# Designs tried in a protein design chat: VHH binders against Glyoxylate/succinic semialdehyde reductase 2, chloroplastic (GLYR2). Part 20

Target 1, 314 residues: Glyoxylate/succinic semialdehyde reductase 2, chloroplastic (GLYR2), of Arabidopsis thaliana (Mouse-ear cress) (f4i907)
Amino acid sequence: LAYRVYSSLQSTTPSTRDELGTVSIGFLGMGIMGSPMAQNLIKAGCDVTVWNRTKSKCDPLVGLGAKYKSSPEEVTATCDLTFAMLADPESAIDVACGKNGAIFGISSGKGYVDVSTVDVASSILISKQIKDTGALFLEAPVSGSKKPAEDGQLIFLTAGDKPLYEKAAPFLDIMGKSKFYLGEVGNGAAMKLVVNMIMGSMMASFAEGILLSQKVGLDPNVLVEVVSQGAINAPMYSLKGPSMIKSVYPTAFPLKHQQKDMRLALGLAESVSQSTPIAAAANELYKVAKSYGLSDEDFSAVIEALKAAKSREA
Below, E stands for the ipSAE of ESMFold2; O stands for the ipSAE of OpenDDE; V2 stands for 0.75 times the mean of E and O plus 0.25 times the DockQ between their complexes.

## First folded at step 6 (VHH; framework vhh_enristomig)

Design m03 (from g17 with S30D S56K N58R S104D G105S; at its last look DockQ between E and O 0.06; V2 from the best seeds 0.00; counts 0 for: pae E 17.5 > 2, placed apart)
Fold by ESMFold2, look of step 6:
Structure m03 (fold): chain B 314 residues (1-314), chain A 120 residues (1-120)
Amino acid sequence: as target 1 above (314 residues)
Amino acid sequence: EVQLLESGGGEVQPGGSLRLSCAASGFTFDDYAISWYRQAPGKQREWVSTIYSGGKTRYAESVKGRFTISRDNAKNTLYLQMSSLRAEDTAVYYCARTYEWDSDSYEDYWGQGTLVTVKP
């Protein structure tokens, strides 16, 4: 009976999967986020061509059936739709617009989707350069870290050319659990900064709660459970609370990057005269944690900035 | 201003051990991730291992269990302890100051390299 059921399931291949293979996909950047994102596209049956500054990072993708090209230009020249996942604004601009960059291979009828996390000005600059070739541009920074990237559970915060959003949507759905179209270029980057500002502020507040509960003689593990049962539940509290209580901070989102995002969000707030005092206070805690040498730890290590000193005058 | 100087390379028999050092100057060593890379003749440079300022480590699959990266922040020195060496480990080994984020790695300063040869 098991054989009969399996045979029937194997014969019903979805039409959407066949359609995915008719669009040639480029993917620029095979880092911690880009590699699992591209792997999910390959596993779904997409025709994927990859590039990375360090070629050996492409080897796992090629082993799964990806094509390789030696420059961003060559990738965009041979692909209909190209995604870019780069570490910072300078890299995102260089890959798009620099020597052998994407703009030299991309043309009318093609699309460039920048899934990197960059500031608003950088996203607008890349958009202009891409659109000057006649191609379409979409910014699509993500919410989520390594595990959601591996699991295809990212949240895409998109803005730019609506027709490209619609063309990219099936591929974003492979890599993520939801997507938002936010209008004009710049709105994706701005939304990402606002979301991460809230996240950093939430973690700082949670850290205060853990430490206060300990000081008044409550069990902080019970605090984590109580929080998980009510209206203030957040998955990151349940995920990170137990390890924060143990003073262990395995890195999913580096503290230095959370601090950078706080700084950029405060700059955005200043540019429009918006008061963000909670974020300002939280940013000071992240700066203190950096001074303790915790820059490469998980951003939950911000709790260390609130702990009493362990030493005194000898 | 930034300088990275590798040392400790040489010839060893298969199964042997070697310790590489990378002396750093011109920057606050403790604040940076530092990586080892290697390049065999005629091949692309490949990542070997990274150690973060907090002491966390990552390794390429090909060297896991055989190589150990470490740092001594008081001496501004990065180390690579290599054991169970194989012929395919023959390469010039480089240390590099590393910035990593989820999408890619960036190495802004490189050493001159030190040659490791595992004899036939």
Scores: ipSAE 0.000, ipTM 0.128, lowest interface PAE 17.5, mean pLDDT 86
Fold by OpenDDE, look of step 6:
Structure m03 (fold): chain B 314 residues (1-314), chain A 120 residues (1-120)
Amino acid sequence: as target 1 above (314 residues)
Amino acid sequence: EVQLLESGGGEVQPGGSLRLSCAASGFTFDDYAISWYRQAPGKQREWVSTIYSGGKTRYAESVKGRFTISRDNAKNTLYLQMSSLRAEDTAVYYCARTYEWDSDSYEDYWGQGTLVTVKP
């Protein structure tokens, strides 16, 4: 089955700034990722209504001109297109389908775009519940962390109702640099988990390299430089390496979320009987790091788990 | 525990001066950049100034020439000398421990803020 990579034909029709303002946008979840995403929409001139479990997280957006509603239900009742960015599958399901959830306000002619990182089953569940109302559903988990979100440089991994993809495309282009349509619901979630699994494993490997370089008397900063010039270069190495060496972990992507994604990815792998031993090993490191209270630190803090392991062997 | 505590806020007339302080504890002060932010009523928090570990300083255009950021590493204290104050400078002022990433900055710890009111 030749997965035709549908290169999103850039529909050249410049949706005139005027057309963006005619669609009412809801945005649920004002966390590290959701807040800057919503801000970008507001800055672009979109009519945005926001909600968050903690109301105060909406204040900055309201200050920028966003409207506020007290529940996901109220947001979806008043908005044509609603985005949701929640921290985990449980939250995503609760916001969509729980008490005062999105499904109680949404209806035919409206769309729900879940940009949360969730497992495949959760995505399918939310999709079903939304679609049962007559509304359209699109999963659109994102590749990228805080800075890309702020800069509108996210990569959207979308799947679900194609008409909604098309409708949402202009808004995705505000918040991201690229978008992929991957077909059936579940494919977006799966792609995101695979990508984040790779990312987590890479970081763990890189952390090992840093420590090993130090142990053998090499300058770890030189290692970062050497890596940046070779075939194994990744932006995250250059970005995070120096800080890791200094044991500073400013949070662009929380370690707890990385570990969550590792867990979900391993579950996905298990469901299809695929061996992923590297990811499994990496996940154990992230679990250890969480146990050290590093959950809210950047996922690069996984290096601390490796440091602690040495102290136990000594 | 990392702590930042702002002080020195108050009411001042337009054209007046005020000096804010931020006392830092719980970390190696000398190793970090420290920033001032402010939030006016009904507005978003905005960056005001940063002083880096090496002493380099940056200012928002709106305060350039009027505000001076400095630090005393021996006292673990950050300062903001404000002069030629304007009504639009009215805000709660916050200090924050700052990380620099290329052209971007990240703040991981914040003080509680100190109120500056500029009014006739």
Scores: ipSAE 0.000, ipTM 0.248, lowest interface PAE 12.9, mean pLDDT 90
ESMFold2 (binder alone), look of step 6: mean pLDDT 82; pTM 0.825

Design n01 (from k02 with S103L; at its last look DockQ between E and O 0.47; V2 from the best seeds 0.00; counts 0 for: pae E 8.5 > 2)
Fold by OpenDDE, look of step 6:
Structure n01 (fold): chain B 314 residues (1-314), chain A 120 residues (1-120)
Amino acid sequence: as target 1 above (314 residues)
Amino acid sequence: EVQLLESGGGEVQPGGSLRLSCAASGFTFSDYAISWYRQAPGKQREWVSTIYDSGDTNYAESVKGRFTISRDNAKNTLYLQMSSLRAEDTAVYYCARTYEWDLSGYEDYWGQGTLVTVKP
């Protein structure tokens, strides 16, 4: 069954600015990601109600015209569609299901879109609790960081209730450059982990290549060039390769986060009895790199783990 | 709307110099890395250089020592100073916004390009 990834580039006819203003939007979490996302919605003319644990973080949004509510419950009670961007699974669950949580205000006809990065189990849990109220649920973890969030260039990896996806689509398009519907809840989180696992493994492999090239007397800079022109080209190789060769690792994506993602991905693989030996090997390298104090360096610093292994054999 | 506009291309003799510019708009320029790419006729697009938000720079081996990437954040402008130009440098040169937090790719916006022709 060829899952036709309907990249429905359906040119959603610009839903007339008028239609966007008719839906009341809630936004929970005004952190590094949530704040700019909510701002984009406000700037687009959406009716946005905001909440954050720390009230003062809502002030900038209120200054832009957002409404404020004192709890997730109050937000979901008053809004048709509520987005949540929290820092971790625990926070996501607490805001959704905890005291004065979203589930106590939400009801049939409303939707909850969790754009937080959470594990599959957490997503499923939140989904169940939301759906038990009669509301619809959509997970929509994002690819991208603060900058893409500010620029409305996020990638949404969505899964859950299809009708809610359709309803949320215009708003996702305000906050992001693309969106995918991946079916059942958990698939969004899974996709993100798989992608990050691949990225981590690729970097580790590339690091090995750099060192091997040096060992055999090849110019690693030439290797970077050769790779950049072939089928295995990835922007990260060209961008990070030269710095790796120089043992400089300016942080774009912290190594600690990459390692965490590897861990989570391996857990996912285990849960379905899928062998991922390359990812497992790569993860060990990232662990070693962390042990060297490189947690806050760019994830390309994983090459240092390989260098150290040589010193122990000598 | 994010926009990148290259300029400064033209015809130059081998051994000559040329300075390209890329004017950026629609985003906080200083927060992003910006890259130069080039595409020669019949060839694939290739990476040339990147300048990071930190000011750090990287170069392809083929242009190292000859090309210099720089930026003026106050003017939202990226530059590529090219020297000792060779016939093989003939290409359409593109600037691209680069951010490394994106898992789908590091470049999300591209200019239309400017043609550089190195002829005798």
Scores: ipSAE 0.027, ipTM 0.282, lowest interface PAE 6.5, mean pLDDT 89
Fold by ESMFold2, look of step 6:
Structure n01 (fold): chain B 314 residues (1-314), chain A 120 residues (1-120)
Amino acid sequence: as target 1 above (314 residues)
Amino acid sequence: EVQLLESGGGEVQPGGSLRLSCAASGFTFSDYAISWYRQAPGKQREWVSTIYDSGDTNYAESVKGRFTISRDNAKNTLYLQMSSLRAEDTAVYYCARTYEWDLSGYEDYWGQGTLVTVKP
């Protein structure tokens, strides 16, 4: 017990807040993810300057003490380290490299950390443009959505300039629970795709298991329990299995996004001649589920693609 | 600082009842799914029950009809009412908060646990 008390007291040292305030932090993009990420930095005592295409989205951040600049260029010109959290690859490229973009204010001695979800090619393009200025670049796509972002519990899959990873680490720790350094730019995006490919394939096979158990006369609720106690246990089976048995799919990860990630992962596999037949088959099921209008349901709705009973009633 | 504190464990005779509590602090309790897990000596931790922010509940098959999960959002407290207890229910019981995000949920904070012993 004394050990746990000691650890808590040491983790609340005020000097950490003072040291965080010595680095000027830029944050580009105040959407659903970027706003809570930037708020966590401000609340930890960081010196934060924000920008967003729609200025009014910055108002909550300014109310918490953030500075505002009217362009990505102005943010990078005045900050040591700039994070970017944009909704799609086109926006991420435009904010970094477009008119009044980050590259026009960033220079040697500064760093750009793109926490957006982009494809490998887009991340490499942004990296080249940033590094051509003499600045350092780190890609850092995240695992997690709005709630983990609000709670500072994101998982960062980083790749790029190692010195920038080390400089960014304290700020990533404020916004997240863990971080990984994966080497060269592109590896962060690739790791996210591989993880999601595995997850999508696992859900598809689990859906087959539920339906097979029912057809053979077994109780699918017992299947979920047996799976939870053995070597193939995964939290998502326990969390989603009961709802799948009830044919209810409250959305945590939209099926359309899982299908997109399967498609992108298959493209990555093709680029290096890696066979991924399980993922290919699973992707076909996600495509069928999309055709049923389930794009906005949880990805566990993939089980609906396997149900023959729909053809009887339709 | 997120905290989860279990209580209500103890020794009980077979067929008896116990009510476990989990006091939560440091987060907006009503916004989260909260689960009970248990771990018998030498066994893997196993899921027992979940109550969602919607109020929906799910139970492991081994406890259906004997255990009831509930929450009091005004008191930030999770409960597990256990009845018809059996020797195989002997375990340390944990409450856990579930994060939900685009890859899937997982338990990010755990209590210290409370021991339930059902005498043979």
Scores: ipSAE 0.012, ipTM 0.320, lowest interface PAE 8.5, mean pLDDT 86
ESMFold2 (binder alone), look of step 6: mean pLDDT 82; pTM 0.829

Design n02 (from k02 with N58D S103F; at its last look DockQ between E and O 0.03; V2 from the best seeds 0.00; counts 0 for: pae E 12.9 > 2, grease 24.7 > 24.2, placed apart)
Fold by ESMFold2, look of step 6:
Structure n02 (fold): chain B 314 residues (1-314), chain A 120 residues (1-120)
Amino acid sequence: as target 1 above (314 residues)
Amino acid sequence: EVQLLESGGGEVQPGGSLRLSCAASGFTFSDYAISWYRQAPGKQREWVSTIYDSGDTDYAESVKGRFTISRDNAKNTLYLQMSSLRAEDTAVYYCARTYEWDFSGYEDYWGQGTLVTVKP
């Protein structure tokens, strides 16, 4: 089918397989996200060379046909296009720029695609170091977790060198369901900030809905079901609603980080004179929830900011 | 290698004061949120305070008004000024690098701790 990409290549799809197999792909970082991403590239017929700080994490990929190199430098020296998926900004910087790092093997004609989740300053630093070698750089932070990574359903928020975006696109399509080119380095992180602002605002309004439903005598579990069947459905409502009703907030995204993202988004809005009053109101609720000691609980704990205060008639 | 080295612990009387320090190396200190945690013998480690890369601060309810977190980005050093100390503040205090969460989780890096003892 013209609009489909097979996850495994057969001898009867030679143009896609041949094209994928003629670009040598490096992949740095075999953590919980990087390993399934690299596996999807291998299963699609790509020529993949892997590296990880803990060598044994590469064994499953070598078992699937990947090549192994003992340093990021050796991977970039032998590959046309190298992806990096590291758990934190320090690791992303170290793998790119540290001892035996990617910058020592990469050169003109090669590309480095950092799919790690890093802050704007870290991404700009890595970009500068990579581009100083004459190579191209693309930041491509992802939306999605382990399951979307395994299923090839990640969303890539890319920014950087446009020719590298175009060269990387077929491989991003193997690992994800969609990709966006957002211009200059830093815009990927900015897009995540705007998305998280919307998410935090949605959670705050959902919390109001749960509490109102309870106050008027409705079953809030039925509210969650009704919402799930209609135009306003979002997976997080079904995922978080039941535990919010029980006042249990197992941490998937810490409330303190949602509050920080709200504050940063409001600052961004101020810098361009964009009105965001709903996000401003939601941010106040996250600040109240932090004052209640809920900073390390899931951001759905924002519902606690809306509950009646303790009695003051004493 | 990320390193966090706590210092400044010791024995104090109730109502006394101490200042803890955490020397950081192996990462760009100014780009990260850094936190203090504490653990009393036989208890779970608990969050005390965080200072963000923005300079904003947060505190556990049990220490609000008594503890002040600060950072000196030029010296790569985190501080915790503790005052009005109580017996329940007796614990090993840890400095931790706290990763910013988005759709995915991240691991904290921990120091080895410094002991604070508030005499009964």
Scores: ipSAE 0.000, ipTM 0.120, lowest interface PAE 12.9, mean pLDDT 84
Fold by OpenDDE, look of step 6:
Structure n02 (fold): chain B 314 residues (1-314), chain A 120 residues (1-120)
Amino acid sequence: as target 1 above (314 residues)
Amino acid sequence: EVQLLESGGGEVQPGGSLRLSCAASGFTFSDYAISWYRQAPGKQREWVSTIYDSGDTDYAESVKGRFTISRDNAKNTLYLQMSSLRAEDTAVYYCARTYEWDFSGYEDYWGQGTLVTVKP
């Protein structure tokens, strides 16, 4: 699987404002992520048609010059390329394949880019339905949250029809700082899970390190500094370490969501008979932390699960 | 260009109060969470407080009940009202633009800092 890493450095010459305007863009879902993404396209001079279940959510974009259609079907019928950003797999499927869904308007020569975070099975399902119409499909889940979306700094983890990737690339560059093409449908979703699994495992390991350092009489703040200067440095360590040492966990990413991602990643691993014992162990810690009522705290609160385990062994 | 500029630092006696300011420019201030950090001599930088775009606030346990973070979006200014200051509060205080990045949180811009010294 030739993963072509398109580094952000290839400033694809901004396709002349004129070239971007020749493609009609649809955007389905004006939520926390979808709205700012669509806005960036509009600001870049794209011809954007928007839809949302709640019509009023489209008003700001219409005010910016977007067109409105009353259904996903109507959007895909009128647009060359349609993006979808929905909150969950169920919504993604419904918008794509449900009543008045995208599949009823889309046809050969058109493309559907689902930037929603969905599971692998959902992505495959949507892909199949879209492709059955003769249209092309690209999954493109994103790394990043609201602010990166607003700033056009998302990372797109794409997979599916390569021609559609190429066609969509200029628009992805408007909304994001980087994009990856990962081959077959499902790989985007999988990548996201793997990345989040690693992140969760890293945090758990780091938490162990903090506690061990304390136990052996080392200054955990010095540990944070040492880690920050070495090969194992990660921004999250320097950012969260000091607060973890003080047992404060301001929420950037809820622990419950991290645990969910761990669960999904482990399921993915199981599906392909891949052993992931570190992730499994980490997941148990996150479960314990949840049981302590830390679900809404930052995922760095996992350190509390480790503290409690000590009390049971004494 | 995004800029953050802290001010208001100085010398204060234990039990005293001080108000820090952070002037922001180059971005839509109201759309971002902003945080205070501090770094004491010989110590690592530590999180102090965050005020979110929603207006919600968080504090480190060490400053909870003593410090108050606030913002004036019209003035693009972040504030930290410090009261009941202690010697251990002596540090350079930094403001930072804060947002979620890959679910880990991120501060992408920092000020130059302002020194707060608490001494008798």
Scores: ipSAE 0.009, ipTM 0.274, lowest interface PAE 8.5, mean pLDDT 89
ESMFold2 (binder alone), look of step 6: mean pLDDT 82; pTM 0.827

Design n03 (from k02 with N58D W101Y S103M; at its last look DockQ between E and O 0.08; V2 from the best seeds 0.00; counts 0 for: pae E 14.2 > 2, grease 25.8 > 24.2, placed apart)
Fold by ESMFold2, look of step 6:
Structure n03 (fold): chain B 314 residues (1-314), chain A 120 residues (1-120)
Amino acid sequence: as target 1 above (314 residues)
Amino acid sequence: EVQLLESGGGEVQPGGSLRLSCAASGFTFSDYAISWYRQAPGKQREWVSTIYDSGDTDYAESVKGRFTISRDNAKNTLYLQMSSLRAEDTAVYYCARTYEYDMSGYEDYWGQGTLVTVKP
């Protein structure tokens, strides 16, 4: 049993504000996601110290009672548990490991929870640097955007040091509706990869359905409605179906990134001898759609790979 | 903090030219695809052009041959060279970093926009 999946909707949140206030919380990054996450911690009674590269972004948090420090190092030096929500891998590495970075203030007995969306290599690098100080590390990428962040409805896909997961859990519960412990650093990214493999396969199959319905004289809008009311419904079908029928693919998730995720999932499957033939076939369609110049359209543009040559637009 | 700051908008006559700039900071600019979008008054925001980390470019049909997207990775700056401008090009122009879709949603970073007005 190399790793154990935990899903806890039972409250592990302390029962009073006094219990929440016994752990000093650092929060690095006051962007679109980090600011509402930190605000929820403050409103719940946590002792929060904030930092952001642009100091003025901390002003709303200070107005709500947060403390401010001028560097990531100073935040980790004064806090027991520090969250980092940075925009990209380079920022996440710089804040953790760069000049005046978190590693220079963090030490044994403290924890660093990176809630940023970063690539696996960046997360492993940060993990190594943090753990070399004697501190604990947890990656905790989130599912959700600004509104779920404001509402405390994020989903955390965590991996790393289990004692830190358990220490962080009450605070993750304040910021989210569910959390998963997925074992070793990197398993959060692996879970995303498997889920996105399924999503890409679903879209390819849905595209076939739309085109077949059109060819046999059915109304594809009725197909979307029928699908939405049955056992195979998915919000994705209702969201994308109407625009796919109109051959319009406004980008929410670039096709090239879905194709990349399919490729990476197939590689992962090969590494553990798991057959994934549906994903392999779907990946070929995404590759064809890329060859048509659709790399930057929404991944629903995969339907174009299935159209006759006279129907395509390059 | 990711920041995108557009500049270079202004008034121009039909057939004229204008160059927009987008100064980027807070991320490794060269690693990301960056796009221009525009929004005319009362209209939905529409995609104009994208330049990829590879240097490859893509354009909306309405601007092909008239607009050129480019990037200067040493200056962390995105450009849009606009020529043969038409009244229909009047809009607020935004630069945006395209965010990869995760399990629940789409995230992006947008600038504040720069106004381009094409007047007789």
Scores: ipSAE 0.000, ipTM 0.129, lowest interface PAE 14.2, mean pLDDT 84
Fold by OpenDDE, look of step 6:
Structure n03 (fold): chain B 314 residues (1-314), chain A 120 residues (1-120)
Amino acid sequence: as target 1 above (314 residues)
Amino acid sequence: EVQLLESGGGEVQPGGSLRLSCAASGFTFSDYAISWYRQAPGKQREWVSTIYDSGDTDYAESVKGRFTISRDNAKNTLYLQMSSLRAEDTAVYYCARTYEYDMSGYEDYWGQGTLVTVKP
């Protein structure tokens, strides 16, 4: 089934500011990602109601004109479309289905868009619970970090109810630079894992390149420059390469989380009998790096696993 | 010019407490995440903690529950409250300006560091 990625770059004509204001928007979770996302909606003139476990995190948004509700239930009861950005699967499930959760306020005609990064099973669970109320569900995990969230440059990997995707599209366009509809619930989570698997593998390969360049007498800084100008350029190479060469690994994305994502991706691959030997090899390196106590370092610290392997052959 | 200056280091007994400060200048302090790192003798520099512009905080597992990062935007100052100090916490502690871009964090400016020694 050729998933025609309808990159509908259809420039949806900016729905007139007037149309955006007619839909009541809920936003659950005012963390590092959720807060700026909600702010962008508010700045765009949307009617936004916010909730967070820690109420004080809503204060900045309320200051910008957002409404506040004391529970996810109350938010979904009053809003047509509710977004959720939570830190982990447990939180996502709790907010959606737990005490005073979203499912108790949501109903037919309303939509729930979970933009949290969760595993496939969690996404399916939340989807089921939401849909059992008669409401629509869309998973929409994001590619991008805090800065892209602030700048409205996120990539949304969406899956679930197509009508809700269509309804949510104008709002996703406020918060992101692109959106993809990937079909059935779970595909968004899967895409996220695949992307992160690639990222982890790329970093491992890049680390090998750095070390090899050094071994053959090349300046690794020149390697970073050459890579940055060619077809294999990735922002992470330019950003992390210099520090890797210096054996400094400022944490942007913890190595332990990268390794976790590798593990999950390999599990996904296994479940469909897909061979991913490069990812498997990369995962072993991340495991080794963890064993060296580098779990909390940036995932670029995987280069240390390669350095240690040389000492054993010696 | 962006500047970061650490202070508050010194000698402390195991189980003791110490508070570090990092004074920032040359940029809009409130707009940036700021991080603490440390480097022990003969070891690599390691991440300790980050406080984001939003006020959110993150910690390394090794210091979680013992260290508290905070900031005073009005004073352009970053703090690290350390408690239950251990010998393994002995290191030069650095503050660094941190920004996150496209799933990647980067520290572009560093302080000179302040030495913390935990010894009986």
Scores: ipSAE 0.007, ipTM 0.282, lowest interface PAE 9.8, mean pLDDT 89
ESMFold2 (binder alone), look of step 6: mean pLDDT 83; pTM 0.829

